# Designs tried in a protein design chat: VHH binders against L-Ala-D/L-amino acid epimerase. Part 34

Target 1, 347 residues: L-Ala-D/L-amino acid epimerase, of Pedosphaera parvula (b9xek4)
Amino acid sequence: MQIKFWPQDLKLAHTWTIASSVTSGSDVTSVGIVQLTDRDGTVGLGEAAPARRYNESTPGSLDFIAKVDATKLSFDNIEASMKYVESLASGQFAAKSAINVALLDGAARKAGKPIYDLLGLGFRNNHHVTSFSIGIDKADVIRKKVLAAEQYPVLKLKVGAADDKANLAALREAAPQKWVRVDANEGWKTKEHALEMIEWLAQDKFIQYIEQPMPADSNPKDIAWLKARSPLPLFGDESYHTAKDVDHCAECYHGVNVKLCKTGGISNAYEALQVARKAGLKTMIGCMIETSILISAAAHLAELCDYLDIDGNLLTTNDPYLGVTAEKGLLSFASAPEKLGLRVRAK
Short names: E, the ipSAE of ESMFold2; O, the ipSAE of OpenDDE; V2, 0.75 times the mean of E and O plus 0.25 times the DockQ between their complexes.

## First folded at step 14 (VHH)

Design v3 (from u5 with K31D; framework vhh_8fcz_2; at its last look DockQ between E and O 0.26; V2 from the best seeds 0.00; counts 0 for: pae O 13.3 > 2)
Fold by ESMFold2, look of step 14:
Structure v3 (fold): chain B 347 residues (1-347), chain A 121 residues (1-121)
Amino acid sequence: as target 1 above (347 residues)
Amino acid sequence: QVQLVESGGGLVQPGGSLRLSCAASGFTFSDYAMYWVRQPPGKGLEWVSGISGSGGWTIYADSVEGRFTIIRDNDKKMVYLQMTSLKTEDTAVYYCAKGRSEWREFGFQYEGQGTQVTVSS
């Protein structure tokens, strides 16, 4: 099989990024693209969107992909292909995701099915809602961004900054009844502080849940203590990397956030979602800043999810692919250019 | 299959009272938050009130706070909306809606025809 791979810069659409902290001064981020072509000419596309939080990078992902012997990959045997790829190194989940997604795209095309049918899930157009992210900024900027995001029925608000109360107030001035999901990104270091913040958030009538209130490496007894007292559902994100984390997360959270670049692709994300649901956890699928390749890949798993946060391509100006759409926050493949595989094509 | 049947609507004078009822079947009633939503003439749906699966929390839209009370009876699988001090802007079709869990969540499931409340002199 032939393998091609290259970096792809993505340009962020948000003007608030320029006016905020030094980490928000970047208006580009980089992902890795993988293209597999078999001897029949069938093409599979994949993408790596590594996160620094997990000590991964796009150059590192591409270096790993460069070591893969494409003659050991086959659309006809994804399990054996991924066993080989996993044998090359521990970690490298974003790179492994790129290869797994490309293998499934090709395998599903050869089977004459979209991936969601290959998995036995189906997909209901205009049934699944994604949230849309609003970053931390000055109150006036938050109001403007919330008004510009009116079409999206659910927003994601990042917290953990000094002025969380002012930021929520600015959001509510612009959108008094908009549903909001909150992401603390491990920002509350003690169970007592986390509970105080959660109880404050619960006073708002339209807060749905809180992602990762405490550090993933916190004492599990503290997270369970918090879970037992929380007036809002808690979701583990950084705490839920693969299906192997399910017992810990069932004890500590009400739900879990699965990401393709945490699990190493669709195959492992499917398992992570299934075992979480069997354990009684609510499920969501999330993303990084990504092209339509990974966003569409995640959407193929939507029927296993209670919630979706797959707005990564909507935060860019230069997504080079067409796939799943999110008009008014509603996910649909109805206008996707391809009927099979990922249902993705280059623009 | 989920069934939600609303009743108790009618014509009432401003300042009057009504009690809406919703009979629920086809799901484990106590596991789910229940909501009232309404559709005023020519407008979209508005959220009105919610109650947790156990009944342990209730929430109200600002426009109805202090005038409406949501109540559930898990034994009878009923949810009610006690409305007092009714105003002409309360005129709407009222729908009972099932949540996705016992928690407050976006994504109501409503399947009834609703019940018409008309507040007019």
Scores: ipSAE 0.053, ipTM 0.532, lowest interface PAE 6.0, mean pLDDT 90
Fold by OpenDDE, look of step 14:
Structure v3 (fold): chain B 347 residues (1-347), chain A 121 residues (1-121)
Amino acid sequence: as target 1 above (347 residues)
Amino acid sequence: QVQLVESGGGLVQPGGSLRLSCAASGFTFSDYAMYWVRQPPGKGLEWVSGISGSGGWTIYADSVEGRFTIIRDNDKKMVYLQMTSLKTEDTAVYYCAKGRSEWREFGFQYEGQGTQVTVSS
């Protein structure tokens, strides 16, 4: 096995701001791309999209990947490969995700299958709907963003800032009847404030659910208190990293958001989704700002998800890969040029 | 087993009206939102309208807003789509779809054969 890795700059279509991060106003984010090549020429692609929220970075991810002995990786034994990779450090989930995704891509290709078939999940084209995220901004910009997102039937509005009400109003002016998911990114610090905001939001009949209303380190009793009183479903994101968090989230939330960059890849995301479902939680798969590599990777797990928010590639202007499409929010591999593995190809 | 059977399609002139019906079985009907989706010729699937389990909320695609009305009868386990002011671009196979959960959501399962709607002069 050979490993190649490099950074990829992604240009954001719009400035991205969430409650938990005052983005320095950078319109560029970087991801790490991983390419594994075995002796027979089979290639697997992966991507590291680290989150600052979890103290990960693209440089750190690449440094981690640089330490990986490619000779210990095999498409024929993903479990053993990952055991090795996981032994290198306790964290670096984004980097580990890159490796895992690449391994599964390669393995699936070798098997002559797309990953969703390799996993036995299948994939129904035009069945799964992804939301399109609207970052925090001024009301006039929110309007513009929403209008630009006209083709998408479901929006995810970031909140947790001072102008949440104005922003929702702006959104509604531009889109009077679109489904809206609300992501607070831990922006509401007290259970009382969170409840107040949720009750207000619930007056809008097209609000679907609230994602991570309170900080993940909040007292679980407080979050459970909120859950019991919330007129809207609550989804844990920052509170749900891996399957290990299922008990906590079962107590505190109605659903959970799974991300490959949190789980360390498709394998663990698969487990995280399954465990959540078994626990009675609704499941959602999310993303970071990512290329079509990770977006497609996530899409392979769509059949395990009640909700999808895998729009990271749609928020960029220079995605270098072709994979799953989301025309009108409907996910489809039908037009994907690659038929196997991730079903991703470089442009 | 979820079963959805669409009917009511046909040929109509622009400006005309049609009423589609969907008979549902195999699940607790009132617990789930119901949707209509359509597939125009040579195009992908697109959502048209949705209605909550209780009928408390409805939603429409921008392209049909003001012209289409979704209604459900939980006693009969039926969902309807009243289409008015039909346009040529409304030509499609229409499918009834079951929501994925009892929550407010936009997600659906469609398994029926659909009903053809053709709007032509």
Scores: ipSAE 0.000, ipTM 0.236, lowest interface PAE 13.3, mean pLDDT 91
ESMFold2 (binder alone), look of step 14: mean pLDDT 84; pTM 0.866

Design v4 (from u5 with K31Y; framework vhh_8fcz_2; at its last look DockQ between E and O 0.58; V2 from the best seeds 0.00; counts 0 for: pae O 12.6 > 2)
Fold by OpenDDE, look of step 14:
Structure v4 (fold): chain B 347 residues (1-347), chain A 121 residues (1-121)
Amino acid sequence: as target 1 above (347 residues)
Amino acid sequence: QVQLVESGGGLVQPGGSLRLSCAASGFTFSYYAMYWVRQPPGKGLEWVSGISGSGGWTIYADSVEGRFTIIRDNDKKMVYLQMTSLKTEDTAVYYCAKGRSEWREFGFQYEGQGTQVTVSS
């Protein structure tokens, strides 16, 4: 096995701001691309999209990947490969995700299957709907963003800032009847404040659910208190990293948001989704700002998800890959140029 | 297997009323929100109304709010749409749809043939 890796700059279509991140105002984000090549020429692609919230970075991810002995990786033994990779560090989930995704891509290709078939999940084209995220901004910009997102039937509005009410109003002006998901990104610090905001939001009949209303390090009793009183479903994002968090989230949330960059890849995301479902939680798969590599990777797990928010590639202007499409918010592999593995191809 | 059977459609004059019915089977009815969606001639599918599993929450498209009422009977596994003050623009094939949960959601499973509603003078 050979490993190649490199950074990829992604240009954001719009400035991206969430409650938890004092965005430096950068319109550019970076990801790490991983390419594994077997002796027989089979290639697997992966991507590291680290989250700052978890103290990960693209340089750090690449550094981690640089330490990986490619000779210990095999498309024929993903479990052993990952055991090795996981032994290298306790964290670096984004980097690990890149490796895992690449391994599964390669393995699936060797098997002559797309990953969703390799996993036995299948994939229904034009069945799964992804939301389109609207970042925090001024109300006039929110309006513009929403208008630009006309093709998408479901929006996810980021909140947790001072102008949430104005932003929602702007959204509604531009989209009077669209379903909206709300992501607070831990923006509401107290259970009382969170409840107040949720009750306010609940007055909008088109709000579907609330993601991570309170900080993940909040007292679980407080979050449970909120859950019991919330007129809207609550989804844990920052509170749900892996399957290990299922008990906590079962107590505190109605659903969970799974991300490959949190789980360390498709394998663990699969487990995280399954465990959550077994626990009675609703499941959502999310994303970071990512190329079509990770977006497609996530899409392979769509059948395990009640909700999807995998729009990271749609928020960029220079995605170098072709994979799953989301025309009108409907996920489809029908037009994907590659039929196997991730079903992703470089442009 | 999820089964949804719509009925109650017909031809009515503007200002008239109709009551649609949907019989559901093949799933735990009370655990899921139920929706009505419609497809007007030459247009895409649009949602009309929804009701939570318990019936505690209802939602209506702006175009029908105040005129349509969604009701469910969990014992009978039925969902109804009472339509009043019907307009020509309400002409469509109406489908009953199963939600993925009892909560507000987008994404519907509709398996039935639908019922034709025609509003014409």
Scores: ipSAE 0.000, ipTM 0.249, lowest interface PAE 12.6, mean pLDDT 91
Fold by ESMFold2, look of step 14:
Structure v4 (fold): chain B 347 residues (1-347), chain A 121 residues (1-121)
Amino acid sequence: as target 1 above (347 residues)
Amino acid sequence: QVQLVESGGGLVQPGGSLRLSCAASGFTFSYYAMYWVRQPPGKGLEWVSGISGSGGWTIYADSVEGRFTIIRDNDKKMVYLQMTSLKTEDTAVYYCAKGRSEWREFGFQYEGQGTQVTVSS
């Protein structure tokens, strides 16, 4: 098998700013792209979107990928291929995700199926809804972004900062009845403060749930105390890295957020979603800033999810791939130009 | 297999009261939040109220809070909307809706056929 890999810069969209405050350099983040090609000419694509929260970076992910011996990889045996890749290092989940996704893309193409059929899940077009993220800014910018996002039936708002009340007020001025999911990103440091903020959010009739209200390393008894009293569902994000975290999260949360770059790819994300469901947890799948490669990869798991938050490519101006679409927030592969595998093609 | 049947609508004067009923069948009623939604003449669907599977939480649109009360009876598989202090803007077809879980969420899994409420002076 042959392996190619390269960095890809993604340019974040910046709208609703005054012209004189336009960043002279674009806000840019970097992902790693992997391409595997077997002797038959079958190609599999993958992507690494590392997060600094987990001590990973794009250069580090590419350095790991450079050490992979491609002769030990096969589209015909993903389990053995990943056992080899796992043996090279602990961690490196974004890099491992890139390899795993590429292997599944190739395997599914050889099987004549999209990945969701290879997994036995199927996919219902225009059934699954993704949230769309609204960045934090001045009130008039928030209003403009919310109005521009009218097509999306549910928005994601970052909370857990000093201006939470003002930011929600700005959103509600523009969209009094828009459904909102919130992410506190570990921002409420004590259980008492977290409960106060959750009770305030619950007064808003259109808040659905809260991700990661307290730090992941908080005393579990404090998180469980909060869960028992919360008027809104709580989801573990930073607390749910792989399936191994399921027992902790079942005690502390009502649901969990799975991300491919936390689990190390589709194979482990599938397991993480399944064990969470068996434990009675609600499930969601999330993302980082990503191209259509990882966004489509996550969409292949949508039938295991109660909620989706896979808008990472919609927050960029230069996604170089075509795959799953999210018109009006509804996920669909109907317009995807590729019919097999990941259902992704370069533009 | 899920069936929701609304009743109790009618013509009422402003300031009046009505009680809407929804009979539910074909699912484990207590596992799901239930909602009332409405469609005013010539307008889109808007949500009105919701209640958790156990009745542990209720929520109301700002326009009806303090005037409407959502109630459920899990033994009889019924949900009700007690409406008081009715206004002409409450005129709409009212639908009972089944959620996908016991929690508040975007989207309803099923809606009934509706019952007409007309508030006219």
Scores: ipSAE 0.063, ipTM 0.564, lowest interface PAE 6.6, mean pLDDT 90
ESMFold2 (binder alone), look of step 14: mean pLDDT 84; pTM 0.867

Design v5 (from u5 with R100Y F106W; framework vhh_8fcz_2; at its last look DockQ between E and O 0.01; V2 from the best seeds 0.00; counts 0 for: pae O 10.4 > 2, off the site)
Fold by OpenDDE, look of step 14:
Structure v5 (fold): chain B 347 residues (1-347), chain A 121 residues (1-121)
Amino acid sequence: as target 1 above (347 residues)
Amino acid sequence: QVQLVESGGGLVQPGGSLRLSCAASGFTFSKYAMYWVRQPPGKGLEWVSGISGSGGWTIYADSVEGRFTIIRDNDKKMVYLQMTSLKTEDTAVYYCAKGYSEWREWGFQYEGQGTQVTVSS
């Protein structure tokens, strides 16, 4: 096995701001790309989209990947490969995700299948709907963003800042009847404040659910208290990293948001989704700002999800890859030029 | 045939500066991103810095951000790494690496012998 890796800059279509990160207003984010090549010429692609929230970075991910012995990786034995990779460090989930995704891509290609078939999940084209995220901004910019996102039937509004009410109003002005998901990104520090905000939001009949209202390190009793009183479903994001968090989240949330960059790849995301479902939780799959590599990777798990928020590539202007499409928010592999593996191809 | 020749390394005291150079040949230089990577003693390869083909964007590892600057001269087919405020932990063999464009990607591969940078009091 040969491993190649490099950074990829992604240009944001709009300035992205969430409650937990004062984005320095950078219009550019970087991801790490991983390419595994077998002796027979089979190629697998992966991507590391690290989150600062979890103290990961693209350079750090690349450094981690640089330490990986490619000779210990195999498309024929993903489990053993990942066992090795996981032994290199306790963290670096984004980097691990890149490797895992690449391994599965290669394995699926060798098997002559897309990953969703390799996993036995299948994929229904034009069935799954992804939300389109609207970052925190001034109300007038929110309005513009929402208008620009007209084709998308479901929006996810980032909240947890001082102007949440104005932003929602701006959103509704531009989109009076769209379903809206709300992501607070841990922006509400107290259970009382969270409840107050949720009750306010619940007055809007088109709000679907609330993501991560409180900090992940909050007292679980407080989050459970909030859950019991919330008029809207609560989804854990920062509180749900892997399947190991299922008991905690079952107590505190109605659903969970799974991300490949949190789980360390498709394999663990698969598990995270499955155990959540078994625990009676609703499931959603999310993303970071990513290329079509990771977005497509996530899409392969769509059948395990009640909700999808995999719009990371749509928020960029220079995605170098073609994979799953989301016209009108409907996910489809029908037009993907590659038929196997990730079903991703470079433009 | 891709050729990359690094130079400019040497012994320097902490807080000092060095400028590394890389001469590239055998490919259309301006079409490819260029990178610097390094290998500290007893450690694996570390990603240091990258610059796009046109020079439109640059990226740095956290460990060198604010201290190192990557620049390129497409007319001369050169890439440079200006290193300032050098630390002992910057001691490594530094390699110039060519990016990939076959997949519209900015990958990198180092081919040269590297240049030794030693930071010591």
Scores: ipSAE 0.000, ipTM 0.263, lowest interface PAE 10.4, mean pLDDT 92
Fold by ESMFold2, look of step 14:
Structure v5 (fold): chain B 347 residues (1-347), chain A 121 residues (1-121)
Amino acid sequence: as target 1 above (347 residues)
Amino acid sequence: QVQLVESGGGLVQPGGSLRLSCAASGFTFSKYAMYWVRQPPGKGLEWVSGISGSGGWTIYADSVEGRFTIIRDNDKKMVYLQMTSLKTEDTAVYYCAKGYSEWREWGFQYEGQGTQVTVSS
């Protein structure tokens, strides 16, 4: 096989800015793109979107990919290919995701199928809804972002600033009856504080669930204590990295958030979703800031998911690929120009 | 597969009362939240009320809170909407709907055939 890889800068969408803010250049993040080509000329695309939370970076992901010997990769044997890739280092999940996704894209193209059919899942257009994220900001900016997001039936509200109650109030001023999913990103450090915040959130009749209320490294007994008392469902995000975490998360949460760059690609995300479902957990698939490559890759798993939060490319202005769309929050491949594999094509 | 059958609609005067019923089949009823939604003449669907699988969570649109009560009977696989103090604005086709899980959620997977409620003097 031949392997090419390069960084891709993504520009974050910013409709509102505060005067005198220093955000120039900080509105750019990067991902790594991988392209595999076999002897027949079949091309598979993949992407690495590393997160600082897991001590990964785009330069680090590309350095790992540079060490991969492409002659040991094959679209005809993804398991052996990934066994080799796994042997090169522990961790590096975003980089491994890029390679796994590219392998699946190529394998599915050679099989004459989209990936969701190769996996035996299918995909129902306009059935799966993604939430759309509203970040922490001043109340005026939150109101404007919420109004601009009117088409999305479900919003995701990030909390973790000192003024979470004011942020929710600003959202409710703009959208009194919008359904909201809350992401605390490990922000509530004690079980007592977390319970107070969850009980406050439950008074809002349109809050659906809460992601990762406490740090992932909290005492499991404290998280289980919280789960037993919570009036809202709790989802593990930072706590659910791979299928190995399922027993811990079944004890501590009602559901789990799978991300391709946490599991190391579609193959492991498929297993992580199936294992979670078998354990009685609700499932969701999430994302980082990503192009249509990873967003479409995640969408191929949608039939295994109860919930989706795959808006990463919608938060950018320069996604260089065409794939799954999310008009009115509803995921569809109907407009995707590519019919096979990942169903992704460069613009 | 999933089947939802509404009944109990009719013509009532403002200030009147009516109870809607929904018979459910084709799924494990207690594992799903149930909803009432309505479609006023010439308008889109609007959400009215919801109830969790256990019945421990109930929610109402602001326009009906204090006037409508949602009730479920998991043994009989029934959900009801008790409506009181009806207003002309409550005129609509009312549908019951099945959620995706036992918890509160946006949207619904399936809806019934509907029953007409007309509030007119």
Scores: ipSAE 0.145, ipTM 0.597, lowest interface PAE 4.9, mean pLDDT 90
ESMFold2 (binder alone), look of step 14: mean pLDDT 85; pTM 0.866

Design v6 (from u5, 16 letters changed; framework vhh_7pa5_2; at its last look DockQ between E and O 0.61; V2 from the best seeds 0.00; counts 0 for: pae E 8.3 > 2)
Fold by ESMFold2, look of step 14:
Structure v6 (fold): chain B 347 residues (1-347), chain A 121 residues (1-121)
Amino acid sequence: as target 1 above (347 residues)
Amino acid sequence: QVQLVESGGGMVQPGGSLRLSCAASGFTFSKYAMYWVRRAPGKGPEWVSTISGSGGWTIYADSVKGRFTISRDNAKNTLYLQMNSLKPEDTALYYCAKGRSEWREFGFDYWGQGTQVTVSS
């Protein structure tokens, strides 16, 4: 098998960010792209979107990929291929995701199926809704972003900072009845403070759930204490890396957020979603800032998810791939130009 | 398989009352939050009220608060909406909807065909 890999810069969409107190007109982040080609000429695409929160970076992901002996990879034996890749290092989940996704893309193409059919899941077009993220900013900027996001039926609001009440108020000025999912990103440090913030959020009629209210390394008894008292569902994000975390997340949360770059790809994300469902947890699949490669990869798992937050490519201006669409927040492969594998192609 | 059948609509004068029912089948009724949603002539859908799977909490749109009461009988698999002090603005096709969990959420798994409520002088 041949392996090619390269970095890809992604530009964040900043249509009205320049009016904030920050002078920069653009921000750039980086992902790694992987292309596998077998002897038959079948090509599989993958992507690594590492997060600093987990001590990963795009250069580190590409360095790991450079160490992979492509002669030990096969579209015909993904399990053996990934056992080899896993043996090279612990961690490196974004890099492992890139390789796993590329292997599944190629395997599904050879099988004449999209990945969701290879997995036995199917995909219902225009059934699955993604949230769209609104970041922390000044109130005027938040109002403008919310108005520009009117087409999306559900927004994700980042919280966990001092301005949370002002930010929600700005959102409600622009959209009094919009459904909102909140993400605290470990921002509430004590169970008592977290409960106060959750109770405040519950007064709003259109808050759906809260992701990761407290740090993942908090005392589990404190998180369980919070779960028992919360008037809103709590989801573990940073707390749910792989299926191995299911027992403690079942005690601490009502649901879990799976991400391909936390699990190391579709294979492990499939397992993480199934294990969580068997444990009685609600499931969601989320993302980082990503191209249509990883966004489409995540969408292939949508039938295992109660919720989706896979807007990573919508937050960029230069996604170089076409795949799953999210018109008005509704996920669809109906217009995807590729019929097999990831259903993704370069623009 | 899942079926929701609304009934109890009709014509009533302003200030009057109606009680809507929704018969549910094909799922474990008590495990799911239930909703009333209405669509006025020429308008989009408007959320009216939600009740938890157990019936332990209820919430209402501001336009109906104090006038409408959502309830459920989990032994009879039936959802209700008691509508008092009806106004012409309440004229709409009223739908019963099944949630995806016992919690409040955006999105429904199933809805019925609706029952018409007409409030006219």
Scores: ipSAE 0.012, ipTM 0.373, lowest interface PAE 8.3, mean pLDDT 89
Fold by OpenDDE, look of step 14:
Structure v6 (fold): chain B 347 residues (1-347), chain A 121 residues (1-121)
Amino acid sequence: as target 1 above (347 residues)
Amino acid sequence: QVQLVESGGGMVQPGGSLRLSCAASGFTFSKYAMYWVRRAPGKGPEWVSTISGSGGWTIYADSVKGRFTISRDNAKNTLYLQMNSLKPEDTALYYCAKGRSEWREFGFDYWGQGTQVTVSS
């Protein structure tokens, strides 16, 4: 096995701001790309999209990947490969995700299957709908963003800032009847404030659910208190990293947001989704700002999800890969140029 | 196997009323939000209304708000749409659809065969 890896800059269509990063809006983000090549020429692609929220970075991810002995990786033994990779460090979930995704891509290709078939999940084209995220901005810009996102039937509005009400109003002006998901990114610090905001939001009949209303390190009793009183479903994002968090989230939330960059890849995301479902939680799969590699990777798990928010590639202007499409928010592999593995190909 | 069977459609004059029914089977009816969707000739599907699994909340498209009422009888596994003050623009094939969950959501898993509603003078 050979390993190649490199950074990829992604240009954002709009400045991206969330509650946790109000002071750090950027127009460019970077990811790490991983390419594994077997002796027989089989290639697997992966991607590291680290989250700052978890103290990960693209440079850090690449450094981690640089330490990986490619000779210890095999498409024929993903479990052993990942055991090795996981032994290298306790964190670096984004980097580990890159390796895991690449391994599964290669393995699936060898098996002559797309990953969703390799996993026994299948994939229904034009069945799954992804939301399109609207970052925090001024109301006039929110309006413009929403108008630009006309093709998408479901929006996710980032909140947790001072102008949330104005932003929602702007959104509704531009899209009077669109379904809207709300992501607070831990922006509401007290359970009382969170409840107040949620009750306000609930007056909008097209609000679907609230993601991570309170900080993940909040008292679980407070979050449970909020859950019991919330007129809208609550989804844990920052509170749900892996399957290990299921008990906590079952107590505190109605659903959970799974991300490959949190779980360390498709394998663990699969587990995280399954465990959540067994626990009675609703499931959604999310993303970071990512190329079509990770977006497609996430899409392979769509059948395990009640909701999808995998729009990371749609928020960029220079995605170098072709994979799953989301025309009108409907996910489809029908036009994907590659038929196997991730079903992703470089442009 | 999920089955949805619509009924109650027909031809009415403008200002008239119809009540649609949808018989559901093959799933735990009360656990899922239900939808009415309509498709007019030459147009794409249009969302009409949604009701939660328990019936605790309902939402309507602006085009039908105040005129249509969605309801359900979970004991009978039946979804209803009371349509009042019908307009020619309400002419469409009406479908009931099963939601993916009991919560507010966009999208549905299964459709019925539809029932035709025609509003004409």
Scores: ipSAE 0.027, ipTM 0.386, lowest interface PAE 4.6, mean pLDDT 92
ESMFold2 (binder alone), look of step 14: mean pLDDT 86; pTM 0.871

